# VH-VL binders against q9h9l3: the designs that were tried, part 3

Target 1, 176 residues: q9h9l3
Amino acid sequence: PRKMVAIDCEMVGTGPKGHVSSLARCSIVNYNGDVLYDEYILPPCHIVDYRTRWSGIRKQHMVNATPFKIARGQILKILTGKIVVGHAIHNDFKALQYFHPKSLTRDTSHIPPLNRKADCPENATMSLKHLTKKLLNRDIQVGKSGHSSVEDAQATMELYKLVEVEWEEHLARNPP

## First folded at step 12 (VH-VL)

Design x29
Fold by OpenDDE, look of step 12:
Structure x29 (fold): chain C 176 residues (1-176), chain A 122 residues (1-122), chain B 107 residues (1-107)
Amino acid sequence: as target 1 above (176 residues)
Amino acid sequence: QVQLVESGGGVVQPGRSLRLDCKASGFTFSSYGMHWVRQAPGKGLEWVAVIRYDGRYTYYADSVKGRFTISRDNSKNTLFLQMNSLRAEDTAVYYCAKGQYRYDYTGYFDYWGQGTLVTVSS
Amino acid sequence: EIVLTQSPATLSLSPGERATLSCRASQSVSSYLAWYQQKPGQAPRLLIYDASNRATGIPARFSGSGSGTDFTLTISSLEPEDFAVYYCQQSYNWPLTFGQGTKVEIK
């Protein structure tokens, strides 16, 4: 089987009124939760809204942040050929301006067996925080200072591991 | 219980070097940024330096930049402060402080060591 | 750097009285402000973070308020153990900075 990584990105607001979501941090962990990549990323446009309470990104994080183009290259190199696990991962890929092959993508926000295990409606979109609490008995994204993409990526990977066997079998029978 | 224990303080002459250690326990050391904060006798608190959880990023106060080096050994749960070219104004109690948030090096200091006194005097 | 100015320098009060400490930032720090308590011979202790959140184990008599440039630490009813020096600290930008401190002393 292919190597598996989990990714989580934090975005800040750029453009008029800060409505454009721009990548400001990306964290990638391996199957064991070891951090493979964790960088703060400088968007190409001026940051209008750090969205700190959600993103965890603050102005001082951008002082030595990696330029987006460079970071994107580094990230894509890591993701290439991997099964990429994420939660609502389409947002991460959008921020990266990159789309991973669907057959190699695992979105924990759209895995019915995972929801079932958490006593949630199978077709509902549950938050990472909720699933992590319910299934891993762990609190993530606590406080008002925003998220940790490393923590979120680790949680995402651990959640997926709970249903990996079942889900991979399902995908084998029903390839996207 | 979170514990931070500083060591390495003492009396040193100006221009000399000194290394401080901070042994951490009671939390996942490798997941938190760590800071040094100092306090001159009878004075207020001054932030000195921070190091990210993985040691890849460091920031320093201008007063120590180029002279002090913050580092860590996560395998030993130990934070270090290498102080070179010490000056009289570096005389202070040096505290190691735990960053509040996992995988972040900003924020506040939710736990402090007891401090170790560094006296720079001729 | 962001300069934090605390006032008053010294606050003389009696047990049971209300203490109000001010911290003013030279520029906006949003809500990224903390308050610490330091007793003689001890390390500082985190009281409030993000302007208004009590740290773990901090009594309810301590409260923080404010945003932007003006912040307040309030001790609703001073206990004997509350007489100490209090520092504010901003985490909005590098370098991290502290106020010069306010000494709360017994009248």
Scores: ipSAE 0.879, ipTM 0.945, lowest interface PAE 0.6, mean pLDDT 96
Fold by OpenDDE, fold request of step 13:
Structure x29 (fold): chain C 176 residues (1-176), chain A 122 residues (1-122), chain B 107 residues (1-107)
Amino acid sequence: as target 1 above (176 residues)
Amino acid sequence: QVQLVESGGGVVQPGRSLRLDCKASGFTFSSYGMHWVRQAPGKGLEWVAVIRYDGRYTYYADSVKGRFTISRDNSKNTLFLQMNSLRAEDTAVYYCAKGQYRYDYTGYFDYWGQGTLVTVSS
Amino acid sequence: EIVLTQSPATLSLSPGERATLSCRASQSVSSYLAWYQQKPGQAPRLLIYDASNRATGIPARFSGSGSGTDFTLTISSLEPEDFAVYYCQQSYNWPLTFGQGTKVEIK
C-alpha cells in the first residue's frame, strides 16, 4: 500500500475564555479514502467552547471520548513513516503537539499547482471548502452543523491526488 | 430518494428473541449513524439505540441495555436490531431512523422507515 | 435522563388558526431540540432541528423557537394536513429522549 494518509482534526476551546485550541476529533484516511482512524478526543482541560458551528463537536461526543494522551499515541503510530497530507496541516500538528517531518508533509493549502487547477492565484491560501467545490464539484462543511473531519480528510486526499505526480516531482527537485 | 424498510417483526412469547432488519437505499448508508426508535401502541416515541457509521460506537436506552444489540452491515446497506429476552413492554412498532449528519452519530432523525410491529405476548 | 414535557396534551383548533406548542426540558439542552410530526399510521417526519431550523421540504408555516429549557413550535396557519401528533426531541445528551407528544386535532 502507498505510504500516504490524509488527516483532519477538529478543535474545541479550552483554557481561559476558550482561546486554547484543543484536539477534540481526529480523522485519518488512506489513499483510497478509507477511514483508518476516527475518534472523538477528550482534552485534558475543561472544554469552555465547543465551537460546534465550525468543529461539529458537541458535548454529547465527549461522553466516551478517548483521552488525549491515548489518542495522541494512536494517531502518532499511524502517522509515523507516512507521507501525511492535510489542509493547513500546521494547525492539526499543533493540536496534536506533534511535528511531522517536513519532507513527509503535504499541505494542500500551499500547493501552487492545485490553486492553478482551481483558477486561483498560485500563492494564495484557499479554503478546503473552495478547492473541493471547484475541483471536485462537491460541497463540504455545509450548514451550521460544523465540519466533518472524515469528509475533510477525504476531500484533502482527493485534491492532492489531482496534483500528486506533478507535486512529488517538484518536491524531488526542490526538497523542503 | 431515501428509503428505509424495516422487516422481521412479528408475534413472540416473553423471553424469546427476534432480529429486526432495516434495508436502506437512496443515500450513502456507510456514512451515517443509524437509530432504532420504537412506539408502543397508542403511546409516544422512545429512542432505543444508535450505531455510528462504522459500527464502532453504540449507545442504548437503559430499558434495553444488555438485551438488545444494534449492528450494521454496510456492504449490504442493512441495519440490525437483535432483541433478546423480550418482555411485554417491548411491544411496539420499531422504526429505523437515519441520522441527520454525515459521519456523526448525534443529531436528529431526518428520515424514518414505516416501521415493523413487534408483539410480545404469552 | 433529560425529561421533555410537552403542553398542551391536546390542542383543538380550526383550519387557518395559529397553533402554539410548548416543550420544556428538565435541564438545559442548549439549542439541541427537534420537532417531529406524526400522522396516524405513518412514521414521524422531521420538522425542525436545532430549535429553529426547518428541515428540507418543510413549509414556511412551521417555525421553531427557544433555547435552554423552553421551546415552541408554531404553525402560523393550520392546514388540514397539519392535524397530527407533534413530538419534541433533545439531542443534547444520552439517552436521546422525546416529549410525550401534543395532539393537534380539528375543532
Scores: ipSAE 0.929, ipTM 0.958, lowest interface PAE 0.5, mean pLDDT 96
Fold by OpenDDE, fold request of step 13:
Structure x29 (fold): chain C 176 residues (1-176), chain A 122 residues (1-122), chain B 107 residues (1-107)
Amino acid sequence: as target 1 above (176 residues)
Amino acid sequence: QVQLVESGGGVVQPGRSLRLDCKASGFTFSSYGMHWVRQAPGKGLEWVAVIRYDGRYTYYADSVKGRFTISRDNSKNTLFLQMNSLRAEDTAVYYCAKGQYRYDYTGYFDYWGQGTLVTVSS
Amino acid sequence: EIVLTQSPATLSLSPGERATLSCRASQSVSSYLAWYQQKPGQAPRLLIYDASNRATGIPARFSGSGSGTDFTLTISSLEPEDFAVYYCQQSYNWPLTFGQGTKVEIK
């Protein structure tokens, strides 16, 4: 358990028309939900769209934000060798321009037992918000202020813990 | 219910130091940014400082930068304002205010303490 | 810093009347504007956030509108308890700043 962390990232839009997703915040929590890392991150390119409604990122956050290259180094140091839990985690890794070993990755958006527990189709992609409400009876991502990567990471970890034993056994029998 | 209680105010001479405390209850203190806002007698509101939930981010008004330090002890649900090199113009009621958004230090102040009066006079 | 200018300085009205308060920013603050009410001897109370969202427990007679540089707080029908000082506040950039306040007093 101590070798397991959960990650959630928030992205803003850069490039022409803001279609490039750039890392703007990253939160990492341990197995107990304690925050190990939580930084606002300055993208290397000009931000065109803060996507605040979803990301929760404001211009105000970028005043003393950590440059991407520095933040990336800090994050990778934490993730290396860990089992990394996330929801739709491929987006986070993409934003980080990082590839974590598949064998050490857990994506709660693709865990059939978790969906089953939530009375959802096993092969469906359910939102973190829905699963959290259904299984943890907790509301996340409420309102229009945007997401909190800390809350989302914590929720992700708690969801995974619900199916950890079953899923780890499955993975042991069926290595990715 | 959310409750914020300031303490530590009083009368001090210019150049002296004073520390204010704000005891929080009724919410998960360690998950919210906290602010200090002051109000000189008969005047408007002036934002003083903010500290993020984990204390890693702080911002100050230019009027207090270098003299005031905002800090917190989450284990005690307490916010602090260390005020050094006090000036007459620092005379005000000092309010601690709760940030509206969880795990953020921006936004607005959804709850306020009753305030504590700081008087700087020779 | 972003300067918020409120007008009028004082608004004298009777109970039941409509109150319209203005807040103008020296530069665009998008929708990152709040309104507070402060009664004598009390701490401020959040009324409106993000220009138009009513805070929890705030009566429907309070409404906010505007974006960019021009914002308005409206009290549709003044109640006796509404006579107070009102402040606008921007959260668009550091430092956070308040308007100088508008006093709504009984005529």
Scores: ipSAE 0.928, ipTM 0.958, lowest interface PAE 0.5, mean pLDDT 96
Fold by ESMFold2, look of step 12:
Structure x29 (fold): chain C 176 residues (1-176), chain A 122 residues (1-122), chain B 107 residues (1-107)
Amino acid sequence: as target 1 above (176 residues)
Amino acid sequence: QVQLVESGGGVVQPGRSLRLDCKASGFTFSSYGMHWVRQAPGKGLEWVAVIRYDGRYTYYADSVKGRFTISRDNSKNTLFLQMNSLRAEDTAVYYCAKGQYRYDYTGYFDYWGQGTLVTVSS
Amino acid sequence: EIVLTQSPATLSLSPGERATLSCRASQSVSSYLAWYQQKPGQAPRLLIYDASNRATGIPARFSGSGSGTDFTLTISSLEPEDFAVYYCQQSYNWPLTFGQGTKVEIK
C-alpha cells in the first residue's frame, strides 16, 4: 500500500510588521511516528517576530538552520508520491510554496468522522490540541515554550489512524 | 528514575586524548538533547557542548571547538565526548546533563550525572 | 557571548532569614534564565527555569523573578539544606553561559 507520512510546520513572522508567515521548522514522521525529517529552516527574509510562544522557534535555532530553498527540496522529495497527513495542512503547503495532490492529502481539521468521535459538530474546524486531548488523552503544546512540530506531527498521525479505515474507504468511493 | 552515569575520566598528559561516556536510563534518551558541562576544581560551571535528540545539531563552546566532538548512540542510550589535544585548562569534573525539553536542544539541564574527573598534567 | 554577573559573591545568613541573590546579564536574555543549586561534592540541581518556574520537587520557598538583564532568586526562609552555591544560566544565545556563582553560607 501507498506510504503515509504526517507533517507539521512552525512559522515565524517576516515582512511588514512580521505579518507574513515563513517556514522555520518542519517535521515529518512515518506511520509509526518515527521521525523522518526535522530541520530548522532559515527564511529568505529577515525574521521580524519569532512568535516563540506558539512556534517554539528561538534565534538559537536559526544559527545553523537550513536555507529555505535547500530544505524545501529535501521536504518535497520525502512527500512526493505519498499520502500526506496534516492538521490545517493548507498552511503547511503554503509555507512550503507547494500543493500536494488532493487525492493524496489528509487534513485532520476537516474529517467529519474524527469530529464525531470527539463529540464535536462534524463540520466544525477543531484545533489539534483539542482533538488530541479528547481522543488520545494526551496534552500537546504544553507550557509557554511553544509548540513542537514533532509532537504535533505524531499526534496528527495518531488521530488519523482512529478513522483511517473509514475515511480511506470514503475517499475511494468519493474521489476528491 | 532518570540516571546518568559518566565514565572514562583519568589522568592524561597534555596533547593526549580521552573519550568520556555517559550511560542514560529512566527516560526516552532518543527524545532529548544532551549536554556536557564541566567544572574545574574550586571553580564555577562551564558549558561545553550540546547534541540534539537525533544527533543532527551540535554546538560547542569556543574553548573546545575543533578539539572536542560530542556524539550519541541512541540504540545504546549513550552520550560521548571525544576530547583531543588536551590542555591543562581542560582539567575539570565533566558532567553529563539532560536537556529539559523533548525534541529540542536549547534550554536548561533538569538531570545531571555524578561527574567524572579529567586531569591533564605532565 | 553573554556574561552573567552574580552578586553578592558570598551571602552570610542564618536559618530562617530571607536570601536574595542577583544575576545580571551583559545583554537581554529575555526570560531564558535558570537557577541551579550545588552542594559540595554533588552535581548541580535545577531550581528555577524560564526565570520564574520552579522545577519538579523544588519547595515553594524558592522563587525567581526578572526579565531582560536583571534576575533575582529569592529563598523566603532559609533551611539548613539551603546553604550552598547558586548559579544562574542563560539559554538565549550560543554559547550557553553560567554566572560565576553566589555562595550562601551560615552566619
Scores: ipSAE 0.742, ipTM 0.900, lowest interface PAE 1.2, mean pLDDT 93

Design x29
Fold by ESMFold2, fold request of step 13:
Structure x29 (fold): chain C 176 residues (1-176), chain A 122 residues (1-122), chain B 107 residues (1-107)
Amino acid sequence: as target 1 above (176 residues)
Amino acid sequence: QVQLVESGGGVVQPGRSLRLDCKASGFTFSSYGMHWVRQAPGKGLEWVAVIRYDGRYTYYADSVKGRFTISRDNSKNTLFLQMNSLRAEDTAVYYCAKGQYRYDYTGYFDYWGQGTLVTVSS
Amino acid sequence: EIVLTQSPATLSLSPGERATLSCRASQSVSSYLAWYQQKPGQAPRLLIYDASNRATGIPARFSGSGSGTDFTLTISSLEPEDFAVYYCQQSYNWPLTFGQGTKVEIK
């Protein structure tokens, strides 16, 4: 039986006008929501915009942050061979400069049964905050201090569990 | 009810070591950053150190770097401060303080213990 | 290291009066500033965080304002229990630092 983890990342702005999204925090939790990895990550490029209102990242966090190359190696070692759950997970993999096998990837932003449980259009892209409030009765990403990637990863795993049996059966019948 | 109880204070000679404990209850200890803050008799507050909820990030005031070690045992809901090479200027009441926000180690201290006195004298 | 300078050192007032306490930072701390109250023999208590937000259970007579380098704690009408020492604390940079305190005492 294959192990399952959930991942969530926080990004800061690099490149011209801070428009490039670069990894600044990554949190990985196991099936039970226990934290397996939670590191602040120093991007290889100069940070132009911390995006703190959303990312929760401040320069204070970067003082002891792990350089991107080292952090990427640590993260990929954890993800290898596992089913990885995320929300809009393409953005997380892009920030990691990484491809995870589609057969082992689960994206809670694009699971029709999950939207159905939330009484939302099955093909709509719903936010993690919205789904978590509707289906788990929890408030995440509250206030102006930014997101917690630990809380977000935990919420993502709990959401997936709501549809896990149905969706795993669907994927077994319809391999990507 | 959040409760923080410090122990381990006492009188000790310069150059010696002492360990402080802080027993926590009434909240999920393993989700919050923890701090030590000290106050010399008749003086103001001085932040000493922080440790993140999982122990992976720490930071120290310059006055204690290399001599003090903050640590935690989440299975026992206990925060520690190992104080080595103690000096007279380390004489203070030491407070255990809870960080306000889950899964962070920056910010502010929403709950404090009542403190334990450390006196360093020959 | 960011130095926080509080003024006045001592504020002598009567119950019912307005107290205005100042905290000035040696460099911008944005809004990352808190205020604490400490009574003799007791641990500090968080009053205000992020410059202007009241902590849980703090009476409405306490308010905070300011940003950058200049911050104010206001107690609109002093109650007998408000006579204490007040500290500001920044969380903008390592190390975390406190001001030296303002003592609010009964006249």
Scores: ipSAE 0.730, ipTM 0.899, lowest interface PAE 1.3, mean pLDDT 93
Fold by ESMFold2, fold request of step 13:
Structure x29 (fold): chain C 176 residues (1-176), chain A 122 residues (1-122), chain B 107 residues (1-107)
Amino acid sequence: as target 1 above (176 residues)
Amino acid sequence: QVQLVESGGGVVQPGRSLRLDCKASGFTFSSYGMHWVRQAPGKGLEWVAVIRYDGRYTYYADSVKGRFTISRDNSKNTLFLQMNSLRAEDTAVYYCAKGQYRYDYTGYFDYWGQGTLVTVSS
Amino acid sequence: EIVLTQSPATLSLSPGERATLSCRASQSVSSYLAWYQQKPGQAPRLLIYDASNRATGIPARFSGSGSGTDFTLTISSLEPEDFAVYYCQQSYNWPLTFGQGTKVEIK
């Protein structure tokens, strides 16, 4: 069976008016929640808006950050051939300028059995914070200091584990 | 609950080396950034260095850069400061300090050790 | 590097009085400022973080305010245990820096 990892990214604003989302942190954890990768990433373009209240990224983090091209190479080596779990994971792949095989992608924002466990409509898109509080009785993304991509990736893996057997069986019967 | 215990301080001659240890307990050591902060006798506080929870990021005050090395062993819940080429100006009480926030190495120091005295004298 | 200048250097007051301590930064530190208390022979204790948030276990008589370059620590009614040295510390930029301290002593 394939190995699973969970990923979460934090983005800052670049481009005109800071509206382009550029990768500034990426965290990858294994099935047990151990950190495999956690780097601050320097976007190739000028940072217009750190978005700190959500991203948790500040100028201090960029001082020794890994250039995007190098970080992308490191990250893709880790992801290749693995089942990758994330929450609204298309945003992470967009920031990485990367497409992971759909058959190896798991998105906790779009898993009906997970919503059912949280007493939510199966087709609703639920936030990671909400699902984590409801199903794991744990607070993440607390305060105005922004998100931790390590905590978020760990929470995402734990949420997937709650429905892993059921969802993997469903996907085997309904290949993407 | 949270405890930080420094050791390894003492009297040394200029140009010599010392290693300081800080043993941590009462929290998940491997989730937090750790700092060294020093205080010369009768003087104020001076930040010395930081290391991120996993050891991948460090930063140093200019006064110690190139002479001091911060490191950690998460399997032993221990923070280290290797102090080489010691000078009289390095004479201080050295505090081990815990970063407040998980998985960040910026910010503030919510728990401090008792400090260990390093005296650099001829 | 960001210099933090505290005033006054010494504040002589009696128990029950209000203490007002100032910290001025050489450039804006936004709200990334903390206050610490240090008693003789002891390690510092975190009082206030992010300019105005009380740390765990800190009594309500301690409050912080300000942003940018000008910050204030207020002790609304001094208790005997509050006579100590107080330091501000910025976390806006590397290196992290402290003010030189304000000693609050009994009159």
Scores: ipSAE 0.780, ipTM 0.911, lowest interface PAE 1.1, mean pLDDT 94

